# Designs tried in a protein design chat: VH-VL binders against Exodeoxyribonuclease I (sbcB). Part 31

Target 1, 149 residues: Exodeoxyribonuclease I (sbcB), of Buchnera aphidicola subsp. Schizaphis graminum (q8k923r203to351)
Amino acid sequence: PKLFDFFFKYRKKNELCRLIDIEKFTPIIYVSSYFGALRQNMSCILPLSWDLHNKNILISIDLFKDIDKLIVFCKTVSISNISIKDLFDLGIVLVYLNRCPILAPIKVIRKEDTNRLNFKKYFYYKKINLVKKNYFLIDLVKNVLLKKN
Key: E = the ipSAE of ESMFold2; O = the ipSAE of OpenDDE; V2 = 0.75 times the mean of E and O plus 0.25 times the DockQ between their complexes.

## First folded at step 20 (VH-VL; framework fv_olinvacimab)

Design f1 (from e5 with heavy chain H102Y; at its last fold request DockQ between E and O 0.68; V2 from the best seeds 0.00; counts 0 for: pae E 2.8 > 2, grease 19.2 > 18.9)
Fold by OpenDDE, fold request of step 22:
Structure f1 (fold): chain C 149 residues (1-149), chain A 118 residues (1-118), chain B 107 residues (1-107)
Amino acid sequence: as target 1 above (149 residues)
Amino acid sequence: QMQLVQSGAEVKKPGASVKLSCKASGYTFTEYYMHWVRQAPGQRLEWMGEIRAGYGLTDYNEKFKSRVTITVDKSASTAYMELSSLRSEDTAVYYCARGSYYMYFDVWGQGTLVTVSS
Amino acid sequence: NFMLTQPPSVSVSPGKTARITCRGDNIGEKYVHWYQQRPGQAPVLVMYYDSERPSGIPERFSGSNSGNTATLTISGVEAGDEADYYCQVWDSSSDYVFGTGTKVTVL
């Protein structure tokens, strides 16, 4: 199928980078056991930034998470009191490009594929817009990750 | 049974403000967005703004941003919409509607007529 | 600024099929939702995600979306189907956008 074709085509780091467009807020499909069997081990993630210390680490957000919850948390909790675990629990995802992650462009997901891939609910674009409107999140996440704790 | 019950009709003068209420029941109020949508006589539905009821996060139609304020009272499961500097063209039926990340409106209030006239 | 255009009116005889169109640039790449509004009443969701029916909506209601046109189809039209119908989408630049509305008259 088309999805797997893309997975094999973009398995190399240089090819994966072509899928990543941070500036345009382009979501991508990420297949990983991190998301669990209930989500068919996949999600739509939004690349936010590269890690400041490791160019192979892509900071992203799981667009299946409650973005509003993350926004409120980051607005109300002092950055000094935000842990890396808090961010992970709220949907921040680190993608390691040097580990040959399974990524694909969102266009490989057809409307007719949404049911079988558990993408029935079309809400990730609204969430992307929320992130764009709350751009401070990106800098905050980057800074928290610099704590290395 | 999920329902939204809105406050009664309002008659206002130009330049005045109006504050409408929308009481939710039959679902977890804080888990959803509350939207306000208006409809002038013979016109299409027009989205005004939204609030994430549980968090108080708002977003407004740019057309109304300077005049509209949406709030909630979580303890009363009630959303409010205040529209200031009323004009005759603000005469419309105002609806509250439940929304979510699904980006459609599945529960609607009965509507509140606001008449702005000299 | 994303816009949705609907025909102002559609007339149909009882038992026949009504088709209500909603046009927008590349609307087929979006999900379209539909609302029914009877006179003096609030809108009611009758179709979401192009072709999915909410609970309580009869099977004679169906939807499709491709290219630049989404269509709400009502087969076996009944007198109670007389209403205004609005399509709706979400757009990153325009947020929630409603169509111009179509008045369906049952002859």
Scores: ipSAE 0.763, ipTM 0.901, lowest interface PAE 0.6, mean pLDDT 92
Fold by ESMFold2, look of step 20:
Structure f1 (fold): chain C 149 residues (1-149), chain A 118 residues (1-118), chain B 107 residues (1-107)
Amino acid sequence: as target 1 above (149 residues)
Amino acid sequence: QMQLVQSGAEVKKPGASVKLSCKASGYTFTEYYMHWVRQAPGQRLEWMGEIRAGYGLTDYNEKFKSRVTITVDKSASTAYMELSSLRSEDTAVYYCARGSYYMYFDVWGQGTLVTVSS
Amino acid sequence: NFMLTQPPSVSVSPGKTARITCRGDNIGEKYVHWYQQRPGQAPVLVMYYDSERPSGIPERFSGSNSGNTATLTISGVEAGDEADYYCQVWDSSSDYVFGTGTKVTVL
């Protein structure tokens, strides 16, 4: 089937980087046990930036999470009090491209799979726009990861 | 049943401010956005802004951004909209409406007429 | 800014079909929502995501969206359908945009 073919064809970093367009805020599907079986081991993520030290690490945000909560947390809590665990709990996800992650473009998800996967695809448009309007979040996340890494 | 009940009609002079209220019932107020949408006589609907009720995150139409403030009282399940420096062109019916990430308005208040006259 | 244009009015005989158009550049790439506003009343959502009906909206209301035109269709029109109808989209640059409105007259 098309999902299976796509997921297993795009395994090397140079092939996976073709799916990533940070400047156009292009969301992608990420399949990982990180998300858990209840979520079908997958989510729609938004690539935000490459890590400052390790250019194999793609800093992303899990669009299933409540983006408003992350934004308000980052606006109201001092950066010295923000832990890496806080960011991960609020939706920050690290993708290690040199470890053959399973990535796919959103379009590969067939319509009949959306209900079975409990996938709320229409919610991500507004969430992506929230990230664009709160761009400070990207620099804040990069700095927290740098200072506590 | 889900309901939005707005404050009563207001008559204001140019240069004044108005603060309207919108009380929600029948749903979990803090899980949704509240929007404010106005309609001048005989005109189309015009979106003014929104607030995520549970977190207080706001966003405003650029046209109104310098004059509009949207707030909530979570314990009262009530949203407020304040419009300052009123002009005669601000004469309109002002609606509150519930929304979310789904980007449409599924519950509307009855509307509040604000008349701005010299 | 993204613009939505509707015909100012549509006249339809009882029992016939009314078609209300909403035009915008590549509107078929967006999700269109529709509201009914009876005289002196608040708007009521009658269609969302192009063709989905909210609970309580009769099946004679239907919707479509492709190319540059979205359409709300009301079959078997009744006197109670006489109202103003507005289309609406969300756009990343213009946020929430409403159409110019269409008065449906049942005669």
Scores: ipSAE 0.529, ipTM 0.826, lowest interface PAE 2.2, mean pLDDT 88
ESMFold2 (binder alone), look of step 20: mean pLDDT 94; pTM 0.955
OpenDDE, look of step 20: ipSAE 0.674; ipTM 0.885
ESMFold2, fold request of step 22: ipSAE 0.400, 0.399, 0.452; ipTM 0.797, 0.788, 0.817
ESMFold2 (binder alone), fold request of step 22: mean pLDDT 94, 94, 94; pTM 0.952, 0.954, 0.953
OpenDDE, fold request of step 22: ipSAE 0.756, 0.745; ipTM 0.901, 0.898

Design f2 (from e5 with heavy chain N61D, light chain S92D; at its last look DockQ between E and O 0.60; V2 from the best seeds 0.00; counts 0 for: pae E 2.9 > 2)
Fold by ESMFold2, look of step 20:
Structure f2 (fold): chain C 149 residues (1-149), chain A 118 residues (1-118), chain B 107 residues (1-107)
Amino acid sequence: as target 1 above (149 residues)
Amino acid sequence: QMQLVQSGAEVKKPGASVKLSCKASGYTFTEYYMHWVRQAPGQRLEWMGEIRAGYGLTDYDEKFKSRVTITVDKSASTAYMELSSLRSEDTAVYYCARGSYHMYFDVWGQGTLVTVSS
Amino acid sequence: NFMLTQPPSVSVSPGKTARITCRGDNIGEKYVHWYQQRPGQAPVLVMYYDSERPSGIPERFSGSNSGNTATLTISGVEAGDEADYYCQVWDDSSDYVFGTGTKVTVL
């Protein structure tokens, strides 16, 4: 019945891929020290695309970040001036499926836990739509990551 | 103490443009969206578009996209909406309204009547 | 695109209950917000996320949403409740959609 039990259910790549539905814009919970202890080491992410060269890398966006800021940055900064660090600071997250990441469906967060974890479900609806309307940013992110070859 | 104060009524001829203003006070202007919503006499409210005040990101309803421009002056905490190529059916009260990721409008301006007559 | 339909008017006696409906295809899968607009005035938010009340809105305002119908309910209706009421949703194909509006008359 604990959130921890569910998180360990999906450990291998093939089992984890069943949680990922890019076509339906399905957000998922990602538990990682990447987000830091202040954020309870978790976030809600939106899977966007697989990396062009490494099929184990899922390019995602951190839905706790300010999506408007990311979009404007991608519209206004020349691609030659975009650093990977800027994208990560603005919410781009790489999930390495071959490293057994802790992923779970969004529905496993109970209502009583949303307040304790500062987890507000309502923010995702508009943010997902903003990504849909500005899907060009996916190609931009892929190209920036590719330039580091 | 949150308040949105709009510019005064306008009378325009068909084919002209109008630019309305909306001054915000009592909250951090750059942290919110500003929306423009109009209401023709006896009609429902109609969303026209939005701007994320801090970043300038805009989005417009398809009906108005070719004729509407929404801008901000962050230093004056003021949003603007310009509607071009005015027609008689553009006669309406135009509201500015504050929004967020919640997708509802929690603070409204008093409205600005724009009358378009030949 | 997504449409919201409301009855044009509702008449209610003081102290009775007014029910204002908002109909849309599978509206129960969306979050409905409600606005009160008195004559010559701007709208005021009176309900959000189907059933949540903003601060300052009395408890006699309540809301529900299931199936194809969302409802704003005003119990113990007072003369000050006489106004136009609009429902509103966000829809991923139509963006911000308002209902046709309902005039509540207290007789």
Scores: ipSAE 0.436, ipTM 0.798, lowest interface PAE 2.9, mean pLDDT 87
Fold by OpenDDE, look of step 20:
Structure f2 (fold): chain C 149 residues (1-149), chain A 118 residues (1-118), chain B 107 residues (1-107)
Amino acid sequence: as target 1 above (149 residues)
Amino acid sequence: QMQLVQSGAEVKKPGASVKLSCKASGYTFTEYYMHWVRQAPGQRLEWMGEIRAGYGLTDYDEKFKSRVTITVDKSASTAYMELSSLRSEDTAVYYCARGSYHMYFDVWGQGTLVTVSS
Amino acid sequence: NFMLTQPPSVSVSPGKTARITCRGDNIGEKYVHWYQQRPGQAPVLVMYYDSERPSGIPERFSGSNSGNTATLTISGVEAGDEADYYCQVWDDSSDYVFGTGTKVTVL
């Protein structure tokens, strides 16, 4: 109940932007039918960068996906051969801020709610750390989206 | 059941290298991380590094980064750890341990004693 | 670097309760895991995510974590519980960190 109250309170673009901290690699909860009913229509995502052409588009990673697979793919495949579909299949997600997406900070998930929601936050922090150690990924994703859009 | 079986004890001279093995069974080898953790006599456990077995991605503790190499043979479900430029201080029991994104170790090998002496 | 401090030893009589502490700055904001290591043996996971027991671990083992202290509690201590116990966390700057270890002696 507290989680949903939060979602309804922070729907305006200005408030959503306050949740987004790219420089600090701050993960956020994203509620969307994109993730499907099996995942309770939600995921923890990591903001990476703003789209270079549209300031309302936030490039993120779905932290439910296998980050190691994405890293290996980006290391082994030439950027010229990487499609947008490849990135989406590997966990890249575009969040459109102008569409009033439902976002929340991960702190709204308490430890006592972890089991109920099957949300192990440190599971995500391991993946975030992998992204930090492979920072080239961010520029690569940005460039692919820039060239192909 | 899930099991990690390590290679036998090693005796080395200072300056030499040692390569230990860890064979996994009872689970899908490529879906997990393999970690190496050592323990000097009477000391606490010390994490050395990890490898994602399926992709060969590695990460090392800064203390060992210049001397340690972790590899895998996927066909044999075996992980390896090579430590070079051995010192007396490297005398310890070395463990392989299974890990994941959850960042704890749920399966351990029996350990391998490495003795470094002149 | 992040550090975990444990008491070097804890003595307990059979049937009594042993409490092993693990101290670290704001450790309550992290998940703490515990390992049991009997003499001459490899470590065994006995608690993960502060208070969850792996399969095969008796209910007399419990865990808590708040503030600057995590605690592994062993009720109804048995002779077989005599071992070294290590807490462990993951830290963004220090990676995988183990505690200094606590030797539990059953009197």
Scores: ipSAE 0.683, ipTM 0.888, lowest interface PAE 0.9, mean pLDDT 92
ESMFold2 (binder alone), look of step 20: mean pLDDT 94; pTM 0.958

Design f3 (from e5 with light chain S92D D95E; at its last look DockQ between E and O 0.78; V2 from the best seeds 0.00; counts 0 for: pae E 3.1 > 2)
Fold by OpenDDE, look of step 20:
Structure f3 (fold): chain C 149 residues (1-149), chain A 118 residues (1-118), chain B 107 residues (1-107)
Amino acid sequence: as target 1 above (149 residues)
Amino acid sequence: QMQLVQSGAEVKKPGASVKLSCKASGYTFTEYYMHWVRQAPGQRLEWMGEIRAGYGLTDYNEKFKSRVTITVDKSASTAYMELSSLRSEDTAVYYCARGSYHMYFDVWGQGTLVTVSS
Amino acid sequence: NFMLTQPPSVSVSPGKTARITCRGDNIGEKYVHWYQQRPGQAPVLVMYYDSERPSGIPERFSGSNSGNTATLTISGVEAGDEADYYCQVWDDSSEYVFGTGTKVTVL
């Protein structure tokens, strides 16, 4: 119940932007039908960058996906051969802030709720650390989206 | 059941290299990380490094990064750890352990004693 | 670097309760895992994510974590519980970190 109250409170773009901290690699909860009912229509996402052409688009990683697979793909495939679909299949997610997406900080999920929601935050932090160590991913993703859009 | 079986004890001279093996069974080898952890006599456990078995991605403890190499043979479901420029202080029992994106180790090998002496 | 400190030893009589502490700065904000290591054997995971038991671990094992201290509690201690116990965390700066270890002796 507290989680839902939070979601309804922070729907304005200005408030949502306060949740986004790209520089600190701060993960956030994203509620969307994009993730499907099996995932309770939610995921923990890692903001990477703002789109260069549209400032309302936040480029993120779905931390439910296999981040190692994404890393290997980006290391082995030439950027010219990477499609937008490839990135989406590997966990890249575009969040449109102008559509009033439902976002929340991970702190809204208490330890007591982790089992019920199957949300183990350090599972995600392992992946975040991998992104930090492979920072080239951010520029690569930005460039692919820039060229293909 | 899930099991990790390690190679036998090693005796080495200072300056030499040692390569240990860890064979996995009872689970999908390529879906997990393999870690190496050592324990000197009477000392605490010490993490050395990890490898994502399916992709060969590695990460090392900064203390050992210049001397340790972790590899895998996917066809044999076997992980390897090579430690070079051995010192007396490297005398320890070396363990392989299964990991994941979770930050703990749920399956351990039986350990391999490596003795470094002149 | 992040450090985990444990008491070197804990003595307990059979049937009594043993408490093993693991101290670290703001460790309560991290997940703590515990391993049991009997003499001459490999470590065995006995607790993960502060308070969750792997399959096969008796209910008399429990865990808690708050503030600067995580605790592994063993109620109804048996002779077979005599072992070294290590806490473990993950940290961005310290990678995978193990505690100094606690030898539990059953009197």
Scores: ipSAE 0.574, ipTM 0.864, lowest interface PAE 1.1, mean pLDDT 92
Fold by ESMFold2, look of step 20:
Structure f3 (fold): chain C 149 residues (1-149), chain A 118 residues (1-118), chain B 107 residues (1-107)
Amino acid sequence: as target 1 above (149 residues)
Amino acid sequence: QMQLVQSGAEVKKPGASVKLSCKASGYTFTEYYMHWVRQAPGQRLEWMGEIRAGYGLTDYNEKFKSRVTITVDKSASTAYMELSSLRSEDTAVYYCARGSYHMYFDVWGQGTLVTVSS
Amino acid sequence: NFMLTQPPSVSVSPGKTARITCRGDNIGEKYVHWYQQRPGQAPVLVMYYDSERPSGIPERFSGSNSGNTATLTISGVEAGDEADYYCQVWDDSSEYVFGTGTKVTVL
């Protein structure tokens, strides 16, 4: 399929950065064993920001997760009580560009692939809009991650 | 069998407020959005706002944002919509409707007629 | 502000095909959903994601969406199909937008 061919093309950090458009809230496909075999080792993620400390880290949100839950947690829990583990459990994902992660643009996903991979890209647009309307989340996540644990 | 049952018709004077209720049954109330959509006589449907029932997150159509408040009572599986500073133009049937991240409305209440007249 | 326009009415004879259009700028880049509203009743979802039919909706209902026009097609029209029909999209600036509505009359 087309997904397999595409993944071989974009392997290095400088090539992968061309897929990333934080300002336009462009979601991308991330293939990683991090998500587990039941999820076909794949998710749709939304890049949020580069880490201020390590410029190889792309801070992202796993759009498979319940974004409303993440937003409410960040609004109601004091930042001093928010752990890095809480953020990861709620959908924050770190992508290390210098480790040659497997990334692809969503438009590479064919209709046949969405059924086979159990991926329905049109389910994510409301979640992306929720992130846009709750932009405070991005700065909060960056600040929690800067604390380093 | 999924159902949304709304409160009864209301007659109000201009300047008053109205609070409508919508009781859900037959599904897990806290996993969905509840929306409010109105329809003036002979007019199109108009989205007013939503609440994520499990978390209380709201979002409103900018047209109504200053006058509308949507709330839930999770233990009663009931959503509420309050519209203040009523005008004659607010005369309409008000529907609650279930939504999700799919961005369409798959279950509708029977509607509540609100009549605003001097 | 994203706008959806529908013809105000469509007349169709029993057994024939009704085509209900919904026009919007580049609507083919969005997903269109359709609702049927019988007189005095609440709307009912009859089509979603352009062409997917909810459970319980007859196969004679179909949908398409390309360019600036989405279409709900009802083949083999029956008297029970007489209703108002609304298209709907989600737009990231206007959120939930409904069309102007089309009254289908079965004569």
Scores: ipSAE 0.412, ipTM 0.802, lowest interface PAE 3.1, mean pLDDT 87
ESMFold2 (binder alone), look of step 20: mean pLDDT 95; pTM 0.959

Design f4 (from e5 with heavy chain D59Y N61D; at its last read DockQ between E and O 0.78; V2 from the best seeds 0.00; counts 0 for: pae E 2.4 > 2)
Fold by OpenDDE, fold request of step 22:
Structure f4 (fold): chain C 149 residues (1-149), chain A 118 residues (1-118), chain B 107 residues (1-107)
Amino acid sequence: as target 1 above (149 residues)
Amino acid sequence: QMQLVQSGAEVKKPGASVKLSCKASGYTFTEYYMHWVRQAPGQRLEWMGEIRAGYGLTYYDEKFKSRVTITVDKSASTAYMELSSLRSEDTAVYYCARGSYHMYFDVWGQGTLVTVSS
Amino acid sequence: NFMLTQPPSVSVSPGKTARITCRGDNIGEKYVHWYQQRPGQAPVLVMYYDSERPSGIPERFSGSNSGNTATLTISGVEAGDEADYYCQVWDSSSDYVFGTGTKVTVL
């Protein structure tokens, strides 16, 4: 499909970085086998922060996941007891820019493809707002990842 | 059939508190948000706050944040809204309404009239 | 804070078409939802995501949204359509915002 044609044109790190806006909380499309065939190997992710030690690692959250589950988990579990696996299971995603990830702006999703791709754009904005209201989450995730690196 | 059934009308004095209930049925209570929306006589609908029923996460409008508390009893599939330091301008019909990440309200309670008068 | 403005009233004869507008800055970039509230009753969702009808809502109801104006259109108006109608959006600064409401009177 035309969606994938777009991805083949943007493989360079410098071009990918233009899509990433952490400060504005701009969601982007991420195509990866990580999401599995049932999700057509893609998701909408929200960039949260760059890794503190590796500038090529983008910490993001999978907006397909239940963000509230992550929020409550991070509020109730001591940071010392949070594992990286816990975060990954709850929707944290690491994007490695040096591995030529397939990223695209959300505008590449056409209306006719929305149902086929199960792309629920309207859900994402609510979830993004929840992340903003729970900004502590970003720092917590950064710190957990830092300790385990 | 999805339903929200609210508690009965309340009459309160200024300065008092009121706690309303909203019992949900016909859907998985914990998977949705419960919102509280009020409507003063002849006025528009006004959003007060929400709770993710399954996790107890709450968010309030700044106007009400200092006086409103939204809670849930998951075992009873019931949401509660307590409003303190009542004023005459708090006289309104209070609605509970189901929400989700879709950011609209698809199921509404029948409403509860709260009258605040000296 | 984000605000939604509606005309206070719309009068329409039976069988004719009623158009209820909801104005907001760049509202066309948001999803607009509509609620019908009959006298003494709770609101009922009649339109979501600008133009989607919930189950049970007649095809007479339609919606559009562009620029600074969203519109709920009721064709073939019936007596039972007499109600207050509210538009609603979500905004990052104001959360859930309702319009001022429009009273639709069937003449």
Scores: ipSAE 0.852, ipTM 0.927, lowest interface PAE 0.5, mean pLDDT 94
Fold by ESMFold2, look of step 20:
Structure f4 (fold): chain C 149 residues (1-149), chain A 118 residues (1-118), chain B 107 residues (1-107)
Amino acid sequence: as target 1 above (149 residues)
Amino acid sequence: QMQLVQSGAEVKKPGASVKLSCKASGYTFTEYYMHWVRQAPGQRLEWMGEIRAGYGLTYYDEKFKSRVTITVDKSASTAYMELSSLRSEDTAVYYCARGSYHMYFDVWGQGTLVTVSS
Amino acid sequence: NFMLTQPPSVSVSPGKTARITCRGDNIGEKYVHWYQQRPGQAPVLVMYYDSERPSGIPERFSGSNSGNTATLTISGVEAGDEADYYCQVWDSSSDYVFGTGTKVTVL
């Protein structure tokens, strides 16, 4: 019920931007058919950066994905050989704030509810820490996205 | 039945290196982290480092970072830990332990005693 | 660096309850895991995420975590429970941190 209440309360871009704190590496819940019905159409994402050319696009990482796989791929494959599809398959997610995305802060999920809702909030903290330790990812992803699609 | 089987005890002189092995069975080795944790006589457990077995991505505790190297042989389902420039305070039992993003250690090897003595 | 402190020993009579504490600053905001280490043996996970039991661990084992103290509770203590017990957390600055250890003796 608190998650549902939050979805109905925050619908417009200026309200949604209040949930986003890239500097503090604040994860958020994103509800979208992009993730598919088997995943209950939701994931926990980590906002990384705004797109350089379209400020309505929030570049994020799907924390449900294997972040180590993304890290090692970006460390070992030449940037000229990295496609946009590779990044999307490995967990890069674009959130279009002008399309009324459904977002909520992860703090809405209480510690005692984590196992009951099958959201392992603590599980994401190691993944967020891995992103912090691998800052090169942010610039690499931006550079790949600047190429013509 | 998940199991981690470690190599046998070692006696080393100060300044030498030691390389320990840890063979995994009963689970998909490449889907997990392998950790190395040591315990000096009468002391607490001390985390040394980890490797994501499927990708070879390593992270080390700062105390050991300059002297420890963790590797895997994926085809043999075996992790290795090498500790260089050994000192007498490195005398300990060294454990391998399986982990994941859940950040606890659910399967442990039997331990390998390393004794560093002149 | 994040620190975990445990009492060095706890004595308990057979059939009674042992309570093993693990203290850390705001440890209640973290998930605590517990290991049993019998003499000469490797550690075994006996509790994770504060209060969840791995398969094969008796229901006599329970856990709690709030404020600055996490507690592993062993009711109906048996001779086979005599061991060292370690708490453990993950911390973003210190990575994997183990407690100082508590020797449980069954008298």
Scores: ipSAE 0.530, ipTM 0.825, lowest interface PAE 2.1, mean pLDDT 88
ESMFold2 (binder alone), look of step 20: mean pLDDT 95; pTM 0.957
OpenDDE, look of step 20: ipSAE 0.016; ipTM 0.648
ESMFold2, fold request of step 22: ipSAE 0.467, 0.480, 0.440; ipTM 0.812, 0.812, 0.801
ESMFold2 (binder alone), fold request of step 22: mean pLDDT 94, 94, 94; pTM 0.957, 0.957, 0.958
OpenDDE, fold request of step 22: ipSAE 0.834, 0.841; ipTM 0.921, 0.924
ESMFold2, last read: ipSAE 0.493, 0.441, 0.496; ipTM 0.818, 0.808, 0.816
ESMFold2 (binder alone), last read: mean pLDDT 94, 94, 94; pTM 0.956, 0.958, 0.957
OpenDDE, last read: ipSAE 0.847, 0.819, 0.825; ipTM 0.926, 0.918, 0.920

